Miniprotein binders against p55708. Designs and how they scored, part 9

Target 1, 336 residues: p55708
Amino acid sequence: MLHTTVTQLIGQTPVMSIDVPGRNATLVLKIEKNNPGGSMKDRMARSMVIAALQDGRLPPGGTIVESSSGNTGTGLALAALEFGLRFIAVVDHHAAPDKIRMMRALGAEIRYVEGDFREDEVAVVERQRLAAQLGAQLPGALFMNQSDNPANPEGYTGLVDELVAQLPDGIDAFVGCVGTGGSMTGISQRLKRNNPAVRTIAVEPAGSIVFGKPGHPYYQSGTGTPAGDEVGKVLDYGCIDEGVQVTDTQAFETARYIARRKGLLVGGSTGGAIYKALEFIGAGKLTGTVVTTVADGGEKYLGTIFDEEWMAKRRLLDPAIAAQLDGWLFGKARAA

## First folded at step 2 (miniprotein)

Design hD23g
Fold by ESMFold2-Fast, scan of step 2:
Structure hD23g (fold): chain B 336 residues (1-336), chain A 85 residues (1-85)
Amino acid sequence: as target 1 above (336 residues)
Amino acid sequence: GDSPEVEKLRKEFEELSQKIQELYDKAKETGDPSIWEEIRELQEWLNLVMEYMKKLGDSEELKLLVKFIEWLNKLIDELRKKFES
């Protein structure tokens, strides 16, 4: 079909497989970075906007407000353009410049949180407070509140329907990153409705508090719940079979490995999910068709994860990770 | 002389260096790769703390903390090279 809007391009993303024959497994990557906004967040952003318009919470021609991590803001900006809405992105003094530039290029209005906040202070709370205030005070405005919005997980049901159609031999496991919990909840619930035997593994950064581990800082963006924040209401723990942690080094070295060995640029959270999927396959804990998502592209991380100096300065480089990945994929490390 | 807070940081650095050395010894004895995951998590946390400290200011205490974290990272890197050799 000939499409007339950018948001009509959301979904119908391809899959790519990596065989692990020595472990009786195939790792399948759902290439969500191919969405027009560059991430799987396009699905939930459009879902949230449609639900709010249909439920009457958001009037035609209204204003949507959100505290953005980048990918969500990009998705919301695209949805706002489709539905003739104004979008205000609430950001803090630590927001990455290129993420701001992208949202602004798409017509988003950028609102900075005022005040002196230390790096260790919970700036996300103030961003959420300002976004809620703007949603309440501006005429025709709505704070989307993605962490508590039931349309967030609902936005991922189409992703599962695509996977079921693309993988005729069935799906044995899903390994995915958890942030708000929307994608893990939406994907896991839908997969288990189709086949209750599917194993669901949620991956959070080391230092994230989603599964009750002690909190500490981490570099992974768009995933996890940091210390001082609250886990979102959209997360359904009941549909998750196991929650595991991945370190920044494991996640970022895996993203670098996939780029240089497979030619696929993936984001840091994707690197973490791939690392844990391969670790479980290598340990014999997962067999058959194991699915994960390439949530966004590595093109957003060229100045960080894929920059040798950035990684070295933060002591995130570890050649042992490539050796571990070679061992799981090929039975032994390829090189000393 | 140094403030009591600076002396406390020096003592904490000594204790943390000892703990890292003990984890290394345990890793060598057991061959358990999960111990290196524990050291890696600690190193990642220390690096985030260091970046936050650099942004908070340039007091003698904060500069000393950054310096200690840099020294711990060098220690961990050297121990990792010995283990993976």
Scores: ipSAE 0.000, ipTM 0.144, lowest interface PAE 22.3, mean pLDDT 83

Design hE12b
Fold by ESMFold2-Fast, scan of step 2:
Structure hE12b (fold): chain B 336 residues (1-336), chain A 81 residues (1-81)
Amino acid sequence: as target 1 above (336 residues)
Amino acid sequence: GSELEWIKRFVQLLQKEFEELVRTHGDSPEVQKIAKELKYLMDLIEWALKEGDEETARKLLEKAEQLLDELEKIIRELEKQ
């Protein structure tokens, strides 16, 4: 097939396995970073735009608005280009420079919220308010509102269909990050429709409030719900078997480990999901085919997670994490 | 005259100043970054005025003035290089 638009390249992403023979388990990575926008959010962004155009909520040649510091904004910029729409991304000064540059390169209009926030503080409430205001005020504009948009989880059904075809012997568990809850909901619901016995584990940052734990700041981007914000309405708690927390150190050290050991650059949230999947495998709580997604690439985090000085300044380095991962993967790390 | 009429006059003046700055220095990447956001704010102001929303137009105009001042400061620094 000869594709005529970049968004036609969305999906059909590969899988890679990491065998854990001592634990009777295989960790399967769905390489969603291979989408043209660099993340799994391409699926959801295109889904939301198509749904809005089909429903008439968004007119032809209209404007889409979203509060996004990265991956969702990139996906929406690509969809806007395909459908002849204007895209306005509402961001704050915590947004990674490379994510902003990518959105600008794709023709997105960038709008900054006002305010002096610490690096570990998230201005989500103010971004959401401004995005909603812009969607209401501009003619032919629509605030996509990914956290409450039912087309968000629907956008991930194709990912599951691909997994089922790629893994004909079945899937025993899915471990994924929870932000808006869209991917966890969409993937988990469709996996459980195919096999109700599939275990679904949602991973949030320590300091996130999705599963009722006390809130505090965290550095993981594009995942979790910070204190003071509302958990997205698209999250279906009923399809999640277990919710767990991962620390910034665990997530970021795991991302660094996977880069050095497997040659795969993954984002911080992916590092967290891999850490928790391997922890559960190492404890004998998960066996068989355990799937997670490489939601985005580490290329966006070269100046943060993969920069030694950035990590050291924030006290995020911990060589014990590599030893834990070696122990779970190979069963050979022994405490003296 | 109403507040709306005064705001419309002020927006016209601000638009002319903005267009002049972009005309003379629009090839600079630093100028382009702020100019895009200013243009966006100006579009929003025009629509708020068409809807008779004086409160929103006033708030957006204040933000546009701040960005225009920042643009002027950047142009002055570029002229020194």
Scores: ipSAE 0.000, ipTM 0.079, lowest interface PAE 26.3, mean pLDDT 83

Design hE13b
Fold by ESMFold2-Fast, scan of step 2:
Structure hE13b (fold): chain B 336 residues (1-336), chain A 81 residues (1-81)
Amino acid sequence: as target 1 above (336 residues)
Amino acid sequence: GSELEEIERRVFELWKRFYELVRTHGDSPEVQKIAKELKELMDRIEKALKEGDEETARELLELAEWLLDLLEFIIRELEKQ
């Protein structure tokens, strides 16, 4: 079938399996980096824009405004182009540079928040305030407010329908990253509607406050809720069986491991989800078909996660992580 | 061990119930008072677990579960009115 718009290319992403036969488990990766905007956020962005146009909150030819770490902004830029809308992305210095360049290439207007912030600090409160102000003050503008927008989790239901068709033997668990909570909520609710026994594990960065642990800075982009911000209202804690934290070192070393051993470039949050999935499999807590998402690609992190000097400068390297992953996957560390 | 795993599971269930209530009813002054006390208890449970003090964690968890049940009861009564 011939498609006539880029947003029609969203979805129908492939799956890849990694067997862990010694643990009676298979890790399945849903390759969401294959969406046209390079991430799973394309699904949610399309959903939010369509809902706002349909219910009249956003007028034809209007302006959408959002606080973004990059991936959501790329998805919104693509949707804005299709529907003849302007898009203003409110960003901070925590966003990966290539994600900003991607949004600019797609015609997004970039607004930086003012202030002196550390590289590992997320200026979410400042971003949210500026985005809300712009949405209220500009003619025909709407602050999408993804953290409180019910169309956000609704955008991920198609991902689950694809997984059910691709995995006819069933799904035993889903391990995913939590930021706004939209993807965890949408995926988990839909999976549990099909099979209430599915285990759902939500992963946040160490230093994120989603599951009530003390807040501190972290380098992981596009995931978690930093100290001083409020966790999004779209997160349905009732559909999550377990919430866990992953450190920057664990997440980034795992992303580097997957690149070197499997040839797949994954983003930092994906590294964290894979680390926790394998840890739970290694401990015997998860068996059978365990699904996670490759939310975005490692190509956006070549100057950070995949750069030895960048990692070393921030004390994020730990060769023990590769040995730990080998132990879970193969029952022992690989020989040199 | 299995006792620590049970405590961790109960803490997470307490966490889920607490944050759903705060999100849906957090604008109520009555809810805010109890929510503050409950959050302080949860912080103390986390500290006890980090220090390996499972007995203190269990005692605080039982108190927090009782306080959450009280909060749910108050919300239910407010909705009737």
Scores: ipSAE 0.000, ipTM 0.477, lowest interface PAE 11.0, mean pLDDT 87

Design hE13c
Fold by ESMFold2-Fast, scan of step 2:
Structure hE13c (fold): chain B 336 residues (1-336), chain A 81 residues (1-81)
Amino acid sequence: as target 1 above (336 residues)
Amino acid sequence: GSELWEIYRRVLELMKRFEELVRTHGDSPEVQKIAKELKELMDRIEKALKEGDEETARKLLEEAEQLLDFLEWIIRLLEKQ
């Protein structure tokens, strides 16, 4: 059937498998970068907007406001265009430049928080304050507040239904990134309703506070909860079997590895999830069908993660990571 | 509720019904022919709403709802074969 609106293209994303020889495991990648906004966040953005319009919280022709470093904002911009709404994205300088450019191209109004921040700092408190203020002060405006919005995790149920249909032999584990907790919660709860034995592993950046570790700045965007902020109310810790941290170096070197060895451009958070999935498979902690998401594409990070000078200046390069990945995938380091 | 909100609510219901029908019967030649016409109506409804033309949006929405009802009836008829 022919689609007539961009939001109708959300979902029905493909899967790609990477067999792990000798480890009784297959890593399955759900290619969520194929959504029209370039990320899995399209699912939750459409869900939140439709829910708000249907229950009257957002009036017809109204204004959506959100604090987003990129992917959620892109999804909301697409939904705003579909439903004749204005969208204001509140951002900080930690956001990947290409994500900002994408939101602007889709007609979003960009509001930067004031102040000087380090490149590896996230101004989440300032972003949330400004977004809430705009939502309260502008006529017909609604601060979507993704971290507390129940339509956020609900938006991911279709992703699980697709996975179940695509993987009829079953799913043994899901490894995913945790930011607001919406996707981890929505995916994990629905997977466990189908099979309570499914193992769910949540990955946060080193320096994120979701699992109670000490906070410090990190470069990974759209994932984790930085020091000084509160973990989102949509996160259900009860559906998470294990929480782990991934360093910027591990995540970014893995994204670079997947691009050069598999031809798939993935974002930094995806690199982190893949690194941890392969580490657990390599250690014998996960077997069978292990699923993760390619949450967004590497084309948004060509000037950062995939630029060797950018990586080198921030001391993020480590050739040991490629050797580790070769060892886990092939049972030995890959020769040149 | 406002008249404009009632139109938006009906559009959302129409889209939901249409997406379900495409999901279950999208390969049917009968569905393909009528779906094209229905999608053209949906595009025109969206344009009218964006332009604030409530009268045109309501008229087109009524036409789209009638066409979807007819398509659902055809599908039920074919299933009885």
Scores: ipSAE 0.000, ipTM 0.099, lowest interface PAE 25.4, mean pLDDT 85

Design hE23
Fold by ESMFold2-Fast, scan of step 2:
Parts: C-alpha cells; sequence; structure tokens
Structure hE23 (fold): chain B 336 residues (1-336), chain A 81 residues (1-81)
C-alpha cells in the first residue's frame, strides 16, 4: 500500500531471531527502531494524540505539551505534524544537542527549564511541572503526561498483534524494558489476554526504583525511574511476572556485542533486555520463543556506548560480559 | 555569587565521584543502601542551590561528603573479597 503520511509508516516492524541451541530457546527481536521516528515511542505518541483528539481533550489545531528530549518527543513531533497540531517540548540544558535538533527540524517548539542541574530526577521534576503548567494555562493546550496517560500502553496493542501473526507457533515469554511502564503494560496485558501462560519479565536499570530497590545513578537513558521521582500510574504491576535489574555495563557491553556479532545497532536499554533474556535462557528459566524489542537504534549512541574511550572513562567495559554471552549462545549443548 | 559558584563546582565533583563508585559497585546491596541516602541528599542540595539557599546547600554538602567517605569505605571492603 502507498502511504501518504509519515505516521502511516509506524508499525509493521520486522522480527529477527537468535537461536540458542542446546537451551531449547529462540530469542526473537521485534525491530521497533524501524519506526519512522527511530523508536517504539512512535506507537504511543500517535496513540496519545489520537485519543486526546477523539475524546475532545485536545481541540483541532491545538497544542500538545510534553517533558521529553528523546524518543517520546520525536514521536509526538511526528504526530503533531500529522494532525495539524503545535508541539511544545519541555527540556533541560542536559538534553543531547542532536535530539533537540531533531525535534526542532520536525517543527517542535523547545522550552528550557531554568537552572543547570546535573541530576536527571531534579530536571525531570522541573520539566514535568513546566509542561503541566503550560498545558493548563495555554489556550487549546494539553499536557500529554505519558507516565499517567492510559493511551500510552494502548499504543502498543498493534505491536502484539504483529508479533502473534509473525510467530504462529506462539510466544512463551516477553522480556522488555520498563520506564513509564507503558510498553510493558500494553504488551504484557495484550499477550496475556491471548495466552495467560506467557511469562512477562520487566527489566529496569540497576539504580532504578520501579521494583522497590534502592536508587542510585545509571547511564541507561529512556528507561527506569530514578530516585526522587514517581513511578508512572500507567504501569500495571499485576501483568508483570518478574521485575529484574540490569547494570549499565551488562546493558552496554551487550549492545556492543550484538553490533559486533550480528551487525544490528541497538540502544542501551535494548542491550539490557537482551542480556537478561539470555541470562534467563542460559539458566533454564526461560525456554521456547522469548521475545524482546529493539526499542531504538544504536545510531543514537555512536559517541557513547559504541565509543571505547567513552566507555573506558566511565569504567563500563567488562570483557566478562562477552564471555558470558558466548557461553549462553555457543556453550556445549545439553542432551535432548 | 562567587561562593555559590564554588559550592556548585564542589557538588559537581562530588556527583562525578559518586557516579563512578556506584557504576562499578552499584549491584551490591550494601552500596545501594548508602547510595540511596546520598542520592536523596544530592537532590536536596541541588534544590537548595536552585532556591539560592547557600547555607542549607553547604550544610547538606558536608553531610554528603561524609556519606561518600562511608561509601568509599564499603567499596574498599568489598574489593578485599
Amino acid sequence: as target 1 above (336 residues)
Amino acid sequence: GSELEEIKRRVQELQKRFEELVRTHGDSPEVQKIALELWELMYRILKALKEGDEETAEKLLFKALQLLWELEKIIRELEKQ
């Protein structure tokens, strides 16, 4: 079919399998980086905008506001262009320059919060306050509030329908990253409605507070909830079978491994999900068809995760990770 | 003023040291417990700085340095294992 808008290109993303011989498992990657905005966030951004327009919270020609310097902001900018809306992205001065440039190129208005704070949780709180204020005070404006917006998880139901069609032999487990909880909630609820036996594993960075562990800093972006912030209301803990933590080193070394061994550039959070999926497969805790998402592309991290000097300076390099991955993927096969 | 800029510089240096220690040993429950306290304290310091409350920021920075010392002590013990 001939598409007439960029948002019509959202979805219908491919899958790639990594067979794990000897452990009775196949890891399936849903290549969400292939969305036009470069991430799975395109799905939830479009969903939130459509829901707000359909129920009248957002008038035609109105203004959407969100606190995002990353993938959500890019998705919202694309949706705003589609539906003839103004988009205001509330950011801080710690936002990556290229992500800001991308949003500006897509027509987003950039509003900076005052202050130069290093901690993301302080900046996030200030960005949320300004975004909420703008949404309340500007005529025809709506603060999308992704972490508390029920249309966020609803945006991922199409991803599951695609997976079910692409994997006719069924899905045994889903391993995914948790930030707002939107994708984990939407995917897990939809998978369990189709098959209640599907095991759902949510992965957060070590230092994230989503599952009640003590908080500390982490380099993984677009995932987790830092100390001092609130876990989003959109997360349904009831559809998550297990919550686990992954370190920056585990996540980033895995992303580097997948690039070198498979030729696929994945983001840091994806590296974390792959690491945990393979760890559980290696331990015999997950078997059969285990699915995860390539939430965004490694092209965004060429100056960080894929730069050896950047990794070394931050003590994130650990050759033991590649050895672990080799052992899980190529280790001696168990007797059938 | 000049005093505020000096406090900000010291806070950034403390954050950098804290991040490096937690990054290498953050999976340890003992490290996470102290790190959470230090993380919450850092938030309060940055808030005080933003509000121009230099006295509170300086007092909290002193407490943060004590927690960082305790964190470094715990890491040294873990490295022996």
Scores: ipSAE 0.000, ipTM 0.131, lowest interface PAE 23.4, mean pLDDT 84

Design q1b
Fold by ESMFold2-Fast, scan of step 2:
Formats: C-alpha cells, structure tokens, sequence
Structure q1b (fold): chain B 336 residues (1-336), chain A 99 residues (1-99)
C-alpha cells in the first residue's frame, strides 16, 4: 500500500526470536524501534492526540504540551504534524541531546526547566509543573499528561493484536518496562483479556519507586518513577503478576551484549527487560514463548550506553553480566 | 505456605491500622490516601482468604502500591511495611518454584 502520512507507518512491526537452548523457552522481541519515530511511543502519542481531538479537549489547530523523556515527545511531534497542531516539549538537561534534536527537527518548540541538575538527577516534577502551567495559560493548549491519560494504554492494543497474529501458537509471558505504566497496562490488559494465564512481569530501574522500593538516582531514561514523583494513574497494578528491578549496569551491559552478539541495537530499558526475561528463563521461572519489546533503538545511545568512556566514568561496566547472559542463553559461561 | 499467608495477614492488619490513623488527620489529601490504602487492604484480605500461587503474586503488587501511597505521606511505618513485603515476596517465589 502507498501510505500518504508518516503516522500511517506506525505499527505492523516485526518480531524476532532468540532460542534459549536447554530451558524450553524462546524469547520473542517485538521490534518497536521500527516505528517511524523510532519507538513504541508513537502508538500512545497518536492515540492521546486523536482522543483529545475527538472528545473536544483539544481544538483544531491547537497546541499540545508534554513533559517528555524524548520518545514520547518524538511521537507527539509526529502526531502534531499529522493533525496540524503545535507541540511544545518541556525538557531538562538529562534528556538525550539527539532526542531533543529530533523533536526540534520535527518542528517542536523546546522549553527547558530552570535550574542546574546533576546528571544522576531528574527534574521530572519541575517539568510536569511547567507543562501543566503552559497547558493552562496558552490559548487552545492542552497538557497531554501521559501518566494520567487513559488514551495512553489504549494506544498499545494494536501491538497486542499484531503479536497474537504473529505468534499463533500462543504467548506464555510478557516482560515489559514500566515508566508511566501505559504500555505495561495496555499490553497486559489486552493479553490477559485474550488469555488470563499469560504471565506479566513489569521491570523498573533500581532506584525507581513504582513497586514501593527505596528511591535513588538511576541513568535509565524513559522508564521508572523517580523518588519524589507520583506513579502514573494509568498504571493498573491488577494486570501485573510480578514487579522486579533491574540495575543500570545490568540493563546497559545487556544492551551492549545484544548489539555485539546479535547485531541489534536496543535502548537501555530494552536491555533491562531482556536481562530480566533471560534471568527468569535461566532460573526456570518462565518457559514457552516469552515476549518483550524493543521499545527504541540503540542508535539514540551511541554517545552513552555504547560509549566505553561514558560507561566507565559512571562505573557501569561489569563483564560478569555477559557471563551471566551466556550462561542463561547457552547453559554455561562462554570463553571471551 | 501457611507461614506466608500469616505474614500477609499481619501486613494487611498493619496497613488497615496505618490507614485508620491517617484517616483521623484533618488533611483531605491524607484522608484520600487512607481510603485508597484501605481499598487495597480489603483486596489483599480477599486473597488471604482464598490463596493460590496466582493470587499471591497479585497480592505482592497490591502491597507495593499500598506502601507507595503510604511513603508519599512521609509515614515512617512504610519502611517497616516495605521490609515485610520483601520477606513475603521471597516466600511467594519459593512457593511458585515448588509448583
């Protein structure tokens, strides 16, 4: 089919399998980095904009505002272009520079929060406040408020319909990252509606407060809820069977491992989800068809996760992780 | 199994007691949080009455949500509840491994 808008390219993403010999399991990766904005957030961003236009909260030609981790902002910029809207992205110094450049290239206006924040800190509360203020003060403007927006999880139902069609023998488990909770909620609810026996595992960064554990700074972007923040209202704890934490080192070393061993560049949160999926498979806790998402591409992290000096300066390198992954995937650690 | 259920039952009791104390405050936000925690405690109580490996996993997530709500009030007892929740999680995982 000849598509006439970039957003028509959202979805119909491929799947790739990684067999886990000796564990009676296959890890299936839903390659969401193949969306036109480079991440699964394209689905929820378009969903939120359509819902706001359809129910009249956002007028034609209006302005959308969001506090973004980058991926959501890129998706919103694409949706804004499709529907003739203006988009203001509220960001801080911790947003990946290339994500800011991408939003700017797509016509987004970039607004920085005031103040100097450490690299291991997030200014999410200040970003949320400024975004809400702009949404209230500007004519025809709406703060999308992804963490509390019911159209966020609704945007992921198509992803599940694709998975069901692509995996006709069934899905035994889904392992996904939790940030706002939108994708985890939308995917889990839809999977369990089709098959209530599907096991759903939510992965947050160590230092995130989603599952009530003590907060501390972390480097993983676009996932978790930092200390001092509110967990999003869109997160439905009832559809999650287990919540687990992954460290920055585990997540980033796994992303580096997948790049070097499989040739697939994945983002940090994806590395974390893969690490936990393989850990559970290696422990015999997950069997059969285990699905996770490649939420975004490693191309956005070439100056961080995939840069040896950046990793070393932050004490994130650990060769033991590659050995663990070899053990889970192949039944023993492999010689370097 | 019985030990895990008794620990979860004790945690539910502590959640209800903490929520009742917050409910007695004059702060509408703390009262709102108290009602949310009570709702979660009643769901946990139902699971305690009819436990299974599937419902016990769900109980852990409801417990973490309740602890998160209590933490945002600055409640010092939330730290003790978190430690109990971690202990129960380990016991639940042991039960699932044996199934």
Amino acid sequence: as target 1 above (336 residues)
Amino acid sequence: SEETIRKLEELVRQLKETAERLKQSGDPELQEIAWEVLKLAFELEEIVRNPSPETLEKAILLMWKAIYLLRKTGNKEAEDLLKRAEEILKKVQEILEKS
Scores: ipSAE 0.000, ipTM 0.220, lowest interface PAE 15.8, mean pLDDT 84

Design q1c
Fold by ESMFold2-Fast, scan of step 2:
Structure q1c (fold): chain B 336 residues (1-336), chain A 99 residues (1-99)
Amino acid sequence: as target 1 above (336 residues)
Amino acid sequence: SEETIRKLEELVRQLKETAERLKQSGDPELQKIADEVEKLARELEEIVRNPSPETLKLAIWLMQFAIDLLRKTGNKEARDLLYRALEILWKVQEILEKS
């Protein structure tokens, strides 16, 4: 089919399997990095913009405002271009630099929050305050407010329809990252509507407060809820069977492992979801068809996660992670 | 404020009701968790009567501890009750942090 706009390329993403035959399991990766904006957030961004235009909250030629770590902002920039809208992205230094560069390349106006914050500190409260202020003060502007927007989880229903068609033998579990909770909610509710026995496991960074653990800084971008922020209203805890934490080291070493062993560049949050999926498979807690998403690509993290000096300076390298992954996948660690 | 205290009292009442429902499950593991949730509700009642920065920090820690215990159950059938308790504890945490 001949497509005439970039947003028409959103969805219909491929799947790739990694067999774990010793554990009676197959890990299936939904390759969401193949969306035109490079992440699964394209689905949600399109959904939110269309909903706002349809119900009149956003006027023709208006301005979209959002607080973003990059991926949501990229998706919104694409949607804004398609519908003739202006887009203002409110950001902080926690966001990966390449995500900011991508938004700029797509014509987004970048606004930084005021204040001194560490790279591993998320200034979400300040970002949301500025975004809400801009949405209220600028003519024809709307703060999308993804964490409380019902069009956010609705945007992911097509992903599930694709999975069901691609995996006709069924899906036994879904393991995914939780930030706003939109993707976990949208995917989990639709999977359970089709089969209530599907196990859903939400993965947050260590230091995130989504499941009530004490907050502390973390390097993982675009996932989790930091201390001082509120868990998004779009998150439906009732559709999640288990919430777990993954450390930056576990997530990032796993992303590096997948790059070196499978040739697939994945983002840090994806590394975390893969780590937890394989840990549960290795422990015999998940069997059959276990699905996770490659939410975005590792190309945005070449100067961070995939840079040995960056990792070493932050004490994030741990060769034990590769050994654990080899053990779960093959029953023993491979020689270097 | 008087309104904040009233909201906290209502949430404590809901926690006690949730604990009672967990006890009615017949699952010994959930009954142990229900006892911890009841204990937390009693601690929160004391904090509502004598609020201070120190007691608010203690309440937040106790709520996070109770949430952690509720999360560690693997019982599918108790999912709705556990997440209802989690939502209530989260609201209490939010109110106390804003105080």
Scores: ipSAE 0.000, ipTM 0.100, lowest interface PAE 23.2, mean pLDDT 81

Design q1d
Fold by ESMFold2-Fast, scan of step 2:
Structure q1d (fold): chain B 336 residues (1-336), chain A 99 residues (1-99)
Amino acid sequence: as target 1 above (336 residues)
Amino acid sequence: SEETIEKLEWLVLQLKYTAERLKQSGDPELQLIADFVEWLARLLEEIVRNPSPETLKKAIELMQKAIDLLRKTGNKEAEDLLKRAEEILKKVQEILEKS
């Protein structure tokens, strides 16, 4: 089919399997980095904009506002272009420069939060406050408020419909990252509607507060809820069977492993989800078809996760992780 | 076990979420039930903080009451929570049998 807008390219993403010999399991990766904005956030961004236009919260030619770590902002910029809207992205200096440049290239207006923050600090509270203020004060403007917006999880239902069609023998488990909770909620609710026996496992960074553990800084971006912020209202704990934490080292070394051994560039949060999926498969806790998402691409992290000096300086390198992954995937460490 | 305590912690979060949705339903009967579900979440939260044979027995009693209450609602939003409550109750019973 000949598409006429970029947002029509959202979805219909491919799947790739990684066989786990000897463990009666196959890890299936839903390649969400193939969305036009480079991440699965395109789905929820378009969903939120359409819902707001349809119910009249956002007028024709209006302005959308959001606090963004990058991926959501890129998706919203694409949706704004399609629907003739202005987009204001509220950002801090913690956001990767290339993500900000991408939003600017797509016509987004960038507003920085006032103040200085450390590299491991996120100005999430200040960003949310400013975004809400702009949405309330500017004429024809709406703060999308992704963490509390029911159209966020609704945007992921098509992902599940695609998976069901792509995997006719069924899905036994879904392992995904949790930030706002939108994708975990939308995917898990839809999977369980189709088959209540599907195991759903949510992965957060160590230091994130989503599952009630003590908060501390972490380097993983676009996932988790940092100390001092509120867990998103869109997160439905009732559709999640288990919540687990993954360290920055585990997540980033896994992303590096997948790149070197499989040729697939994945983001840090994807590395974390893959690590936990393989750990559970290795322990015999998950069998059959185990699905996770490649939420975004590793090309956004070439100066961080995939840079050995950056990793070493932050004490994130651990060769034991590659050995663990080899053990889970092949029943032993490999010379590869 | 540590796994059972983690599942109890998760059930607390699930109950709090369900209570909030029941409060926002606009149905007076479901709003009354929301107060009980929130109370149950608080009691399970206390049990998670001090796990012992006595607190585990109390957890079984509270879960059975929660299961009975959720079955009476007939609410589709409560179905997932009911299934999880049954699984956790079974694990709590297993811990008590081993003690």
Scores: ipSAE 0.000, ipTM 0.197, lowest interface PAE 18.9, mean pLDDT 82

Design q223b
Fold by ESMFold2-Fast, scan of step 2:
Structure q223b (fold): chain B 336 residues (1-336), chain A 99 residues (1-99)
Amino acid sequence: as target 1 above (336 residues)
Amino acid sequence: STEEKVREYAKKIRELAEQMLKEGNLDEARLIADFIEWLAQLLKKLAGDDPEVQELADYIIWLARLIKEAIERGDTEEAKRLAQELMKTAEELYKLLSK
């Protein structure tokens, strides 16, 4: 079919395998960076906007407001253009510069929160307050509130239907990043409805509080819940089999490794999910078909994760990570 | 609904307790105990003012902490005994919420 709008291009993303020959496992990457907005968030953004228009919470020609560090905002900007809406993105200093540029290019209005914060600090509480205030005060405006919006996880059901069709021999595990919990919830619930035996593993940054661990700052963007914020109501812990943490160094070194060894530019949170998937495969905890998502592309992180000086200044480089990944991927069983 | 989530979390605690009891690796058993403690705290927060539900949730939290202490000491027999007690308590909680 010949499509007539950009939002019609959302979905139908490809899959790519990374074989783990010594471990009776295959890591499958769902290439969500191929969505028109460059990330899997296009799916939930379209879902949330359509739901709000259909139930009357958002009037024709209205204004959508959201707290976003980039990917959700880009998806919402695309949906706003499609449906004749104004979009205001509330952001902080932690946001990746290229994600802000993408939102501006799509006509989003950018509103920065005030205050002094460290670069590795996420001002989520301040962003949420400003977004809620703007949604309440502006005429015809709606704060989308993605963390508590049931249309967020619903937006990911099509991703699972695609995976099931693309992987007819079945799916044994899903390893995904958790922020709002929308994608983890939507994907996990749908996978387990099709096969209750699927293992679901949620990955958060070290320093995130999603699984009750002590909070501290982290550099990973668009994932986790920082100390002082509340975990989103859309997260269904009942569909998660394990919650694990990944460090910034592990996530970013893995993203750099995948770029250099496989030619695929992935974002930092994707690096974290891949690291944990391969760690579990290497330990024999996961076998068969293990799926994760390439949530967004590394093109948005060329001045950070993929810049040697940026990494070195923040003490994020660790050559041991590449050695670990080589061991898990290419480690040879001893020949008889 | 909130009531559905509370029942689902109780079922999950029961499943995790069974998995923990059968786990041969103590580091993995400790991680399962962490997850149980955290889910029980979340369930307690979401559950209304049912004193029986709150009492069972508190007991599960306490047992999970004792299991982690036993694991830290290398007392595998005590950890297993406490895990069996936690599994029984989790089953009671799930049955109470399923009525």
Scores: ipSAE 0.005, ipTM 0.494, lowest interface PAE 10.1, mean pLDDT 87

